# Designs tried in a protein design chat: miniprotein binders against Uncharacterized protein YPL067C. Part 2

Target 1, 184 residues: Uncharacterized protein YPL067C, of Saccharomyces cerevisiae (q02754)
Amino acid sequence: GWKWEQIKEIIESGELARLKRSRQMTDKYHEHKKRTAGLDMNQYVLQKLGWSLDEPQLENAAAKAFSSSTLYAVRANDFPYNFEPGVVHLVLWSKVALPVHSPDKAVREAARARMNAFLQAQPLLRPLLSSGHVAWFVNYPELQSVARIFHAHVLLFFPRERYSAEQVKTTVDDILSHGFEPLA

## First folded at step 1 (miniprotein)

Design C5 (from C1 with A33V V37Y V76F)
Fold by ESMFold2-Fast, scan of step 2:
Structure C5 (fold): chain B 184 residues (1-184), chain A 82 residues (1-82)
Amino acid sequence: as target 1 above (184 residues)
Amino acid sequence: SETEVVIYFTGEDPETLRKAIEELAKIAEELGVEVTYTIEDGKVIIWITGLPDELKDRIAEKVKEIAEKYGVEVTFVIEESE
């Protein structure tokens, strides 16, 4: 699997397709088989999260992202990518889309700053943040299986030498049960 | 000398499927074999490309052991490269 330093390099370079290449190849094969199933993945995710979205009201409201706990949800990625042991893969779902890939530099930077500020404000992430063990990315639209609902991949790295399995489980369970705190 | 293999794990519990794939990924890495995977609807699809023929039986045996250990169903699909 990808080592933590390699994962950070890929995210920082913007070469997200490197993380997705193998999954995209297999997804392409299975999309061919699945297309007749009639499953709407966007509707499935909304139902699973218990959400109802009014898309026109939330478009371009990036500054309001994460301002209330009702606007987002954090979940475990049930099937993480092929990462080294100790990498915890979470998905942060948001009713407010962040244009983190906008061609407009100012818009892109503001959206990315909002995400960074949100994660940096989390007390439960503080030890990992100080050691450079928190990373995030948002796949480009063409790489997303759930394209209509904004979601970010949040990666937490717990090296075995520094963290016991019990400590990892306790921290992850706390994040998933209490959620992240809103950003004022 | 190389084969493409697709393996399907299916089960009702996503957590159990996650544990099964994590164990397979670890074993493959120990054998020097790269694997990739994707997931849909409680099914894990594992893609092994460039698998040396001499490791074919060993990988198949380990996959079956993992499936039995976690109570998940397994299906092998071997895709021949010319």
Scores: ipSAE 0.000, ipTM 0.088, lowest interface PAE 19.0, mean pLDDT 70
ESMFold2 (binder alone), alone request of step 1: mean pLDDT 74; pTM 0.661

Design D0 (from D1 with L9K W13E M16R Y20E L35K F39E I42R L46E)
Amino acid sequence: SQEEVEELKEKIERLRDEAEKLAEKGDTEAIEKLKEEVEELRKQIEELARKGVDPETIKRLEELAEKLKEAIRELEEKAKSQ
ESMFold2 (binder alone), alone request of step 1: mean pLDDT 82; pTM 0.773

Design D1
Fold by ESMFold2-Fast, scan of step 2:
Structure D1 (fold): chain B 184 residues (1-184), chain A 82 residues (1-82)
Amino acid sequence: as target 1 above (184 residues)
Amino acid sequence: SQEEVEELLEKIWRLMDEAYKLAEKGDTEAIEKLLEEVFELIKQILELARKGVDPETIKRLEELAEKLKEAIRELEEKAKSQ
């Protein structure tokens, strides 16, 4: 699967469709869609996150994104892409949508700055950030199955030669159990 | 065969769906029974390997089954703590 440097190049170039999942993962995803056909996918995700259908959602409020721990949640990606061993694929769900892409697919500077500031503020990510082992992207609307709820893909790379499986599990479990810290 | 691979993918997703519903109900005994079904699922994956299904497909099915087992165990612990 995609090596870390290739992943970063693909994200930077905006060729996000190239981050295609493996055949087996794609088959699982299609089967999941068949089984959830009776439920709106947005409703399914909200229920899975423990969010109320009546909870307020803020739109186009980039400056307020990640300002409170009640406004976002980080989870493991149920359908991870075909990445090399050591790449952990997380999804950051947000009630506040960030306008990441302009109509021509360019990444907006203000949204990039907000996301980068948020991730850089995380103590658990500091070693990975220092080594260039944290990346993120937001899929274009046509690539999203859950278009009504803002979500970003957050990738963490733990090179096998620097991290044991136990260290990776401990760090990921800490992130998933405690969540990310709000942006000051 | 493709049909047997599709059957196992269907079982993996069914077990995940059932675990989610049982965790919402706090039914720890029923969740424990789902873990037993996961052990049988792992055995079925090993039998596919013996039938000559390609090693990459087998490895991915094993990885999915292990992730399912971990998720169900986490849901069981969450239900117990409620």
Scores: ipSAE 0.000, ipTM 0.071, lowest interface PAE 21.4, mean pLDDT 72
ESMFold2 (binder alone), alone request of step 1: mean pLDDT 72; pTM 0.609

Design D2 (from D0 with E37L E40W Q44M E47L R60Y K67F E74L)
Fold by ESMFold2-Fast, scan of step 2:
Structure D2 (fold): chain B 184 residues (1-184), chain A 82 residues (1-82)
Amino acid sequence: as target 1 above (184 residues)
Amino acid sequence: SQEEVEELKEKIERLRDEAEKLAEKGDTEAIEKLKELVEWLRKMIELLARKGVDPETIKYLEELAEFLKEAIRLLEEKAKSQ
């Protein structure tokens, strides 16, 4: 799979289409797609998250992504990309979209700064952040099977020489059970 | 127009799915069809850039073309090895 430094280079360059899934994971993805054929993927995800995008509070909070734990959810990616061992692939779902791909540079940079601030504020990510082992990206809408719900791919790298499998599992389980802390 | 751009994006997504199926098939005819698709995308990128389509869409199409070129290269290498 892709080495961590290569993954970061691909994300920074915006060559997101090059982040390929392994053959086995791709086969599982196609199998899942066959089983969900005819389903609205956006509605399927909303149902699994227990979300509604029509609530009045959402309209008023549109400028405040991540300001409340009710506005987002973090989950494991069931079909992780072809990354080297030790890369954990999470998906951060948000009711409030961040225009991280806006053609307007100022808008794009402000949106990316908010995502970076959100991840940098997470206590559970502190050791990985210090080592440059946290990265994120948002696929272009055309590459998303769930285009109507904002979601970011959050990658955590636990080098095997620094982390046991048990330590990785404990940290990931902690993140998934408690979630991320909202932006102050 | 915005409607034309959106319709084009939908067509490109359908062609991407077709390209994936062609790549899995991997025979000579499929490889030739993928090369034709890449050439079509190259021409579309030039056209859309001249029409002032948003940079994000142009970048997506450039990445898609690069992805398909790499897939063709790998399929050609596999074919030579068999």
Scores: ipSAE 0.000, ipTM 0.128, lowest interface PAE 16.1, mean pLDDT 73
ESMFold2 (binder alone), alone request of step 1: mean pLDDT 75; pTM 0.651

Design D3 (from D0 with K11L R14W E18A K21L E62L E66F K69M R73L)
Fold by ESMFold2-Fast, scan of step 2:
Structure D3 (fold): chain B 184 residues (1-184), chain A 82 residues (1-82)
Amino acid sequence: as target 1 above (184 residues)
Amino acid sequence: SQEEVEELKELIEWLRDAAELLAEKGDTEAIEKLKEEVEELRKQIEELARKGVDPETIKRLLELAFKLMEAILELEEKAKSQ
């Protein structure tokens, strides 16, 4: 699958459709099972997170995103892309939408700065941040399978020569059980 | 193959999430259909064993399928109690 440096280049260039197209085998099973189960993915995610979008919206979403632990959740991606071994694919779900892309698909600096500040403040990510092994992206609307809920893809790279399987599992389990710390 | 093993793991996760959603809706008929899907998945795991996938991987997949069935049965009981 995509090597870590290639993944970062694709994210930087905005060629996000190339990453999603790697999900061939997983999509085959999910499309078959969605047909038989009759599930809506937006509804499925809301139920799994225990969320309701009927909650009052924040007027200044970019400034207030991630300000309270009740406003977001981090989960393992149930539909991972075809990345090289050692890449962990997480999804950061947020009740407060962060306007990452302008209509012409340019990245908005204020939104990017907020996301970067949030991830950089996480103690559990510190070793990976130091080695350049944390990346993130938000898919364009046409690439989103869950269009009604803001979510960012957070990628963590644990090179096999540096990290054992047990170390990776311990770190990922810590992230999923503790969650991320709010941004002041 | 390793690809088939990963496909079955993804299917198990999907079925677990579907069961949780359907139990919250109280859709007991759809939950019964999920039980049939788990039985079919168990047969696919047995087929991987016949194709020579290692015993440790097979044991792990069967454990995941067993835990999925346990979860579905608990969710079905909760749905019936609504």
Scores: ipSAE 0.000, ipTM 0.073, lowest interface PAE 23.0, mean pLDDT 75
ESMFold2 (binder alone), alone request of step 1: mean pLDDT 84; pTM 0.802

Design D4
Fold by ESMFold2-Fast, scan of step 2:
Structure D4 (fold): chain B 184 residues (1-184), chain A 81 residues (1-81)
Amino acid sequence: as target 1 above (184 residues)
Amino acid sequence: SQEEVEELLEKIWRLMDEAYKLAEKGDTEAIEKLLEEVFELIKQILELARKGDPETIKRLEELAEKLKEAIRELEEKAKSQ
């Protein structure tokens, strides 16, 4: 799979389509799509997150993104991309859309700054942030399987020489159980 | 192919980001040059759509319309500088 430095280069260059699932995960994804054929995937995800179908995405509140724990959820990616061992692939779902691909540079940079500030403020990510082992990306609109609900891919890299499998599991379980802290 | 379409879409969005940077500077000639490249990529997507399944064709046609609208917004922004 993709090495960590290559992943960061791909994200920086915007060649996001190169970030692909493994062959096994691609097969599982296709089977999942067959089993969910005819379902509204946006409704399916809202139900899985426990969010109300009557609570639409709040696109006009980008500056307020992540300000309350009720506005987002972090989950493990059920179909991880083809990354090297030690890369943990999470999905950050948000009721508030961040226009991180806005053609307006000022809007785009402000949205990206908000996401960066949110991740940088997380106590559970502090050791990985210090070593440059946290990255994120949002697929371009037409590449999203669940286009109506904002979601960012959050990647955490635990180099095998620095972290045991048990330490990785403990940290990831803690993140998924506790969740991320709201941006004050 | 879905993979080919995804790669072309990434190239288009990267060019659109660059075009907006140029629009902020009011560089209309540079924007026109980038838009020519975007139009060429749109044509490639539409050609791929002709050989895809009906659902894929419809999706790619809708994408092409969205891109044309984004280009019109860029032109307006550049002219307003």
Scores: ipSAE 0.000, ipTM 0.148, lowest interface PAE 18.6, mean pLDDT 71
ESMFold2 (binder alone), alone request of step 1: mean pLDDT 73; pTM 0.615

Design E0 (from E1 with L28K W32E F39R M53A Y57E L60A)
Amino acid sequence: STDELRKLAEKVKQLAEALKNGDPEAIKEAVEELADEIRKLSKGNPEEVEKLAEKIERLAEALEKGDQEAIRKAVEELAKEIRELSKE
ESMFold2 (binder alone), alone request of step 1: mean pLDDT 71; pTM 0.572

Design E1
Fold by ESMFold2-Fast, scan of step 2:
Structure E1 (fold): chain B 184 residues (1-184), chain A 88 residues (1-88)
Amino acid sequence: as target 1 above (184 residues)
Amino acid sequence: STDELRKLAEKVKQLAEALKNGDPEAILEAVWELADEIFKLSKGNPEEVEKLMEKIYRLLEALEKGDQEAIRKAVEELAKEIRELSKE
């Protein structure tokens, strides 16, 4: 799979499509065909999270993203990418969309700064942040299977030579059970 | 093969016609017919199938959002990729 340093390079370059394998493209084709056959993935995710987004999102709500634990949820990714052993793939769901790909530079940079501040503030991520083992990305709208609900992929790298399987499981279970801390 | 490329070009033309008529059901049907035809290439051209399917996914997401300009751009990208296949 993709090595950690290669993953960070791909994210930094913005070539997010490179993270997908031809097999994943085949799987995504089948997924979209099922969605076209009457399976609404957006509705499925909302039900799974216990959320409602029937009300339109506020245009200028991005600065309030992650300000309350009721506005986001972190879950394990059910469809793992081709990453090296030790990479844990989480999905951060948010009721408030962050325009991280906005064509407006100021908007884009502010949204990315908010995400970075949120992850940097997490006590459970502190050891991994110190070693450069936390990365995130948001797929371009054209590449999202659940396009209407904002979600970021959060990658945590636990090198096998530094972390036991038990330590990894304990940290991941802690994140999933307690969630991330709100950003004031 | 030449026969497979001709079928792809035909499906793109059918999609363009459906877009002119503005029937969402016909448009979606044409998109999936094109996708099925692209998938028949997979036995000999997995990289090309991946490129074409990426453009199909962009079109599907543009259709879901109702973004008319994104839809037209996605169709143009598909037509361009198929022309490049025809030249090779």
Scores: ipSAE 0.012, ipTM 0.342, lowest interface PAE 8.7, mean pLDDT 74
ESMFold2 (binder alone), alone request of step 1: mean pLDDT 74; pTM 0.636

Design E2 (from E0 with R6L A9M K13W K20E R72L E76F R83Y)
Fold by ESMFold2-Fast, scan of step 2:
Formats: structure tokens, sequence, C-alpha cells
Structure E2 (fold): chain B 184 residues (1-184), chain A 88 residues (1-88)
């Protein structure tokens, strides 16, 4: 699987397509075919998150992203990428989109700063943040199976020599149970 | 071929990140690699290149002007068109 330093290099270089196997690109094609056959993956995800189908998405005001726990949800990625042991793959869903790939530099930087501030404020992530073991990315729109709902991939690395499997499970379960804290 | 379009997409995103980093040598290499992939695609799939021609031309114009914001916008537009072609 991809080593942690390689994962960070790929994210930093923007070669996000490399993180997905060719089979995952094939799966995206199958999802497109399902949508064409009358399946709505965006509706499915909203239902799975427990979000109301009648609840409107907030205007894309990046500065308000993560300001309330009702605006986001963190879940385990059901189909994790081929990463080395110890990498935990979470998905952070948001009703407020962050334009992290905007061609406007100021907009892009503000959106990325908001995401970084949100993750840096999480008490449960503090030890991993200190050791450089938290990374995130947002797939380019063309690589997303669920294009209408903003979501970021949040990767947590627990080196085996520093964390037991039980400690990893306890921390991840705690994150998934309590969620992330809002950013005021 | 979907594989050829995915390789082109990879080079497009490499250019986007090189531009964000502002490393002139990385930008030069990314532009050259992108040009090479376009050349390879045009030999085997001229119809696909024809569909991408407008977006390729806009990117070339933006690169000539050296306007980073225009270049990034053109890169994103080209990537979207490649993705649509790769679907079917």
Amino acid sequence: as target 1 above (184 residues)
Amino acid sequence: STDELLKLMEKVWQLAEALENGDPEAIKEAVEELADEIRKLSKGNPEEVEKLAEKIERLAEALEKGDQEAILKAVFELAKEIYELSKE
C-alpha cells in the first residue's frame, strides 16, 4: 500500500488520481451508469447521513463551514484506498462546500485555511497533528462519485510502533461517536 | 482509450500543482509532459483531441500570457472535458 510519506507527497503534488486504483476509476464509471439508470447517489448519501431531503444546502459561504455540528458529519470510508497499515480513512461530509480547488488564489487559500483550522482545533487529533500524521484532500470534481455534496477525505496515520490496534480502534470509535467539534 | 485519457488527466493535475507551488522548473517539466501526452493521444485518437481542442487552445493562450489564475482556470476546464470523454 502507499506509505504515509508517499501519500503526503501525492496530496501535495495534486496527483490525487494516483491514490485511486484503476478499479476505483472503473467503479466511478459504474456509478455513472447507475445514475443514468435512474439511481441518484446524491440522494442516497443524504439519506445515509440522516440529513433531511427537504433541508436546503446553505449558500456556499466558506467562512461558515463547520460553524455548527448540524452542517457536517464524519464517517469511516467504507471502501478505503490501498494505504499502508495504520492509515485510517475518514470522510468529512459538509453541507457548505469549500472551494479548495478554486482558480482564484485568495478563495482557494481561504477555503484551505478553513479546513486546516477545523482539523487543527480537534482535541482528539492533537497527538497526530503534532507528529504530522493528519492529512486531507478533496478529490477534483471529475474524480467524485457524489459530486453535489462536498466531502473531504481525512487520513489519520497511527504508526504501529507507537499505537496498538486497540488504541487506534478506541480513538477512531471516539471520533465517530462524538464527531468533530464545531469551529466558531 | 480510457487509460490514455486518464494519463492526460494526471499530467493536467501535475501542472495545476506545479503552478500553485510556483516552481519554474516544475512548471516547465509539467508543461512538457502534458504536451507529450497530448501528442501521444493525437496519434491514436485524433477525434478525442479534436473534442479537447478548444480547452487545449485556451490553456496554451493562458500559458503564453503567464497569467496564473487564467492558467489554473484553463487547467480545470480541460480536466472537466477529459473526465466527460473518459466516461464514455
Scores: ipSAE 0.000, ipTM 0.143, lowest interface PAE 19.4, mean pLDDT 72
ESMFold2 (binder alone), alone request of step 1: mean pLDDT 71; pTM 0.581

Design E3 (from E0 with K7Y K11L Q14F E33W E37M K40L)
Amino acid sequence: STDELRYLAELVKFLAEALKNGDPEAIKEAVEWLADMIRLLSKGNPEEVEKLAEKIERLAEALEKGDQEAIRKAVEELAKEIRELSKE
ESMFold2 (binder alone), alone request of step 1: mean pLDDT 71; pTM 0.570

Design E4 (from E0 with K51L K55M R58W E77F E81L E84Y)
Fold by ESMFold2-Fast, scan of step 2:
Structure E4 (fold): chain B 184 residues (1-184), chain A 88 residues (1-88)
Amino acid sequence: as target 1 above (184 residues)
Amino acid sequence: STDELRKLAEKVKQLAEALKNGDPEAIKEAVEELADEIRKLSKGNPEEVELLAEMIEWLAEALEKGDQEAIRKAVEFLAKLIRYLSKE
C-alpha cells in the first residue's frame, strides 16, 4: 500500500484518483453494490447517519461548517484504500458543504482553512497532529459515490513500531464514541 | 499502445497552446479531441483511462469557471501523466 509520506504527497499534489481501494476492499465494495443494487446511496447514507434526505445542504455557509455537533458525524470508512498498515481511514460527513475544490481561490482557501481549523482543534487528535500523522482530502465530484452529501476522508497514521493494534483500536473507538468537538 | 499514448501527449500539447493563445474555439476543439483519444484507450488499461477521464473533467470544470490557476494545474497534470504513461 501507499506509505504515509507518499499519501501526503499525493494529497498535496491533488492527484487524488491515485488513492485507490485495495483489491480485497474493491471486491467487498462490488459485493456491497450487488447487495444494494437499485438503492439510492445518498438516502442509504443519510439513514445510516440518522439524517433526513430532505434536509438541504447549506449553500454559501462554509463558515458555519462544524459549528454544532448536529451538523457532522465521523465514521470508520467501510471500504478503506490501499494504505500501509497503521493508517486508519475515517469519513467525516457534513450537512454543510465545504467547497474545497472551488475554482474561486478565496472560496477554496476559506473552505480548506475551516477544515484544517476543525481538525487542529480536536483534543483526541493532538498527539497525531504533533507528529504530522493527520491528513485529509475530499474526492473530486466524479470520484464520489455519494455526491449529494459532503464528506471528507480523514486519515490517521499510527506507526506499527509505536502503537499496538489494541492501542490503535482504543484510540479509534474513543474518537468514534465521543466524536469531534464543534468549532466556534 | 505506445502510439496511442504518444497521440494523447500531442493532444495535450495542442490544448496547452490553445490555452496560451486564449482562443475559446481552439480550447473547445482540443478538449473534444482529448476526450476522443481517451475513449480509444478503453481496451486493456481501465485504471489509466479512468484517471485521464477524471483529469479532463477537472479541466472542463476549471475552464467553465475561468480559474486560470486551476486550468494551468489541470493541463500540467495531464501532460505529466501522459508523458509518464508513454514511457511504459
Scores: ipSAE 0.000, ipTM 0.120, lowest interface PAE 19.6, mean pLDDT 70
ESMFold2 (binder alone), alone request of step 1: mean pLDDT 70; pTM 0.570

Design F1
Fold by ESMFold2-Fast, scan of step 2:
Structure F1 (fold): chain B 184 residues (1-184), chain A 95 residues (1-95)
Amino acid sequence: as target 1 above (184 residues)
Amino acid sequence: DTEVTIVVYFTGSDPEDLKKIAEEIKRLVEEIAKRLGAEVEVTVTIEDGKIVIWVTATGLPDEARDELAKRIEEAIREIAEKYGLEVTVLVTVEE
């Protein structure tokens, strides 16, 4: 699969469409353009997270993204991309959207800075952050299956030569059970 | 070829029920596709309490794609009702 340095280069270049899903279930790969004939995917995700987006307080909360644990949730990606062993693929769901792809440079940079500050503040990520083993991306709207709920892909790299499977499992389980800490 | 992906989540189900349900869904998908004039290849996987079914339908008329997806969703919901389970169904069709 994609090696960690290649993944970071793809994210930095903005060539997000190059990232691929794993073949763990089938040799077939599905494209983002496919129609959902059953339940609305946005509604499905809201139900899965126990969320509602009709809350009036979210309307002016963009500058306060991640300020309360009720505004976000971190989950394992159910369909991980084709990454080398040791890459853990998480999805960070947020009720508050960050315009990380805004054509306005100042808006885009402020949104990206907020996301970076949030991840950098996580105690459980500190060793990985120090070694450059945390990356994130948000798919462009045309690549999103769940277009109305902001979500970022958060990638954690645990090189096999430096981390045992048990250490990886302990850290990931801690993140998933306790969640990330709010950003002031 | 028409490719259909089905992801099914059953709230509160146990692993033994999921195996039985997966086999039943596979049979119904094959039956529905044949009624619509298609030959099908079906792959089923159970992952973390979810049933994921990949369907490749050969010879399905273009006008029958929506009908295939609709009938598959209806069949899955009927299975959920039979087992007394709440279900979330995602059916994605190649367009």
Scores: ipSAE 0.000, ipTM 0.105, lowest interface PAE 19.1, mean pLDDT 71
ESMFold2 (binder alone), alone request of step 1: mean pLDDT 71; pTM 0.660

Design F2 (from F1 with V7I Y9W V52F W54Y T88V L90T)
Fold by ESMFold2-Fast, scan of step 2:
Structure F2 (fold): chain B 184 residues (1-184), chain A 95 residues (1-95)
Amino acid sequence: as target 1 above (184 residues)
Amino acid sequence: DTEVTIIVWFTGSDPEDLKKIAEEIKRLVEEIAKRLGAEVEVTVTIEDGKIFIYVTATGLPDEARDELAKRIEEAIREIAEKYGLEVVVTVTVEE
């Protein structure tokens, strides 16, 4: 699996397809693909998030992203990529799209700054942020099975020598049950 | 349709003419796909010094998907050598 430093280098280089191809091909994933064959994956995700099946995404209000807890949701990635032990793979879903891949530099940088500000503001992530153990990326549209709903991959690294399994579970469960704090 | 995503990052030099390089890559991708019997739509975006090329190929036989990806990567590396640039290239083929 990809080591944490390699993961960060791949994200920085923009070779996101390499990360996606590392996805573990398990019986569970194979069954999931069979069950979801022919499904509208955008509708499937909206239903799982408890969002309206016909709800429009707020695409032109990037500065308002994460301003209310009703505008986003954080979930565990059920089919994680092939990362070293200790890497927790979360997906941050947002009703407000962040144009993090915009060809306009100012727009792109503002969107990325908003995401970084949001993650930096999370008390539960503070120790990991200090040690460089939080990373994020947004797959390019052609790499997304759910292209119409903005979502970012958020990776948290808990080195085994610094964190017990209980501490990791407690932190992850807290994030998943309470979610991230809105960015004021 | 076969979807191919190509991400190209030229390193070691600061290429001031990424647009011309991107146009040359787009032309070669279209030519390669045509030689493999596919119709192709190519979209190119330049972001943070990287070139993103999105290819939708229609009529490409399943057995030719890997060949398309291979030829595209080879063409990009040849362009890098022509311009005296180091390159990092990623080619992803979707089903």
Scores: ipSAE 0.000, ipTM 0.109, lowest interface PAE 19.8, mean pLDDT 73
ESMFold2 (binder alone), alone request of step 1: mean pLDDT 75; pTM 0.709

## First folded at step 2 (miniprotein)

Design C6 (from C3 with T3K D53E K56A D57K S81K)
Fold by ESMFold2-Fast, scan of step 2:
Structure C6 (fold): chain B 184 residues (1-184), chain A 82 residues (1-82)
Amino acid sequence: as target 1 above (184 residues)
Amino acid sequence: SEKEVYIVFTGEDPETLRKAIEELAKIAEELGAEVTVTIEDGKVFIIITGLPEELAKRIAEKVKEIAEKYGVEVIVWIEEKE
């Protein structure tokens, strides 16, 4: 599996495909085959989140991202990546798309700053943020199984020498039940 | 151990993508490997399975060579099976 320092290096380098496990690529293939039978992962995720299929994502509204708890949801990742023990993989779903890969530098930097500000403001992440144990990435569109809905992968690292399995479970359960706080 | 090679080709020209796929599939077949190909929205997702480590490394290098030859973008990595 990927060590935490390697994960951060891969995210910073932009080589996001390296983070995926064989299982996820196989899932993308099976997902594509099942779409010929009417199964759609975008529809599945919207139903799972309780969101409307007819509700458009807010375009050109990146500054409004995370401003209300109705605009996002945090969930555990259903498809595991090959990370070292202690890495918790969450998915942050957003009705507002953040153009974090925009070719326009100013747009890209503003979108990334908004995401960073949102995560930095979370009380539940405070100890991990202090230790450099929070990272995030957004897959390029070609790597996304659910391309229509904006989502970021949020990684939390709980080193086993500092956190028991019970403490990790308690913290993760707290995050999933409370959710993240809106950004003013 | 059995290895798998994961490939994503990106390009908007279907003809150059098809040629890249065909050349890679032929090489994989000659090595006795199984190839799974899915094409969607100008992207080609390829999984090559049933490879020992040395063949997986060789096919990954050939993938990069093919991508350069046809001027398509490529992301390639190797995974352990299971």
Scores: ipSAE 0.000, ipTM 0.141, lowest interface PAE 12.3, mean pLDDT 73

Design D6 (from D0 with K11L E62L K69A)
Fold by ESMFold2-Fast, scan of step 2:
Structure D6 (fold): chain B 184 residues (1-184), chain A 82 residues (1-82)
Amino acid sequence: as target 1 above (184 residues)
Amino acid sequence: SQEEVEELKELIERLRDEAEKLAEKGDTEAIEKLKEEVEELRKQIEELARKGVDPETIKRLLELAEKLAEAIRELEEKAKSQ
């Protein structure tokens, strides 16, 4: 699947539609969709997260994003894309929508700065950040099956030469158990 | 169908009334059974979605089921405290 440097290039160029699930994961995703066929995927995810999004959108949403641990959740992507071994695919769900894309699909700098600051503040990500092994993207609306709830894809790369499978599992389990620290 | 949707709304209201009565009696075992009925309700909502009931109606039913689940949790805590 896509090598880490290629993944970063695709994200930077905005060609997000080129990222694909593996055939095996695509088959599992379609099987899951058959089981959840007819469900509102937005409601399914809200139920899974234990959330309600009936609050009105507030001014300066970008500045409020990730400011409290109750406003977001990090989960493993159950159906990872076709990435090389060692890439861990997480999804960061947020009650506060971060306006990442302009109408021409360019990444807004204020949103990029907020997301980068949030990820850079995570102690568990520090070694990976230092080696350029953390990347993120937000799919364009037409690529989203869950369009109402803001979510970013967070990719962590653990090169097999530097990390054992056990070390990767320990770090990922810590992230999923403790979550990310709020941006203060 | 609309008939099935109305039946589920009536079931949700009936379960809410049952939860309130059970909490007054402090019957925690019956409240646990009621929680199981709410999970069965979610499965019925899923079946309606598969039958092509519109997304807005499914959303409303899921919201009602979640509010019912929250009410049952509150009533359970009240029953334990009595």
Scores: ipSAE 0.000, ipTM 0.053, lowest interface PAE 26.1, mean pLDDT 71

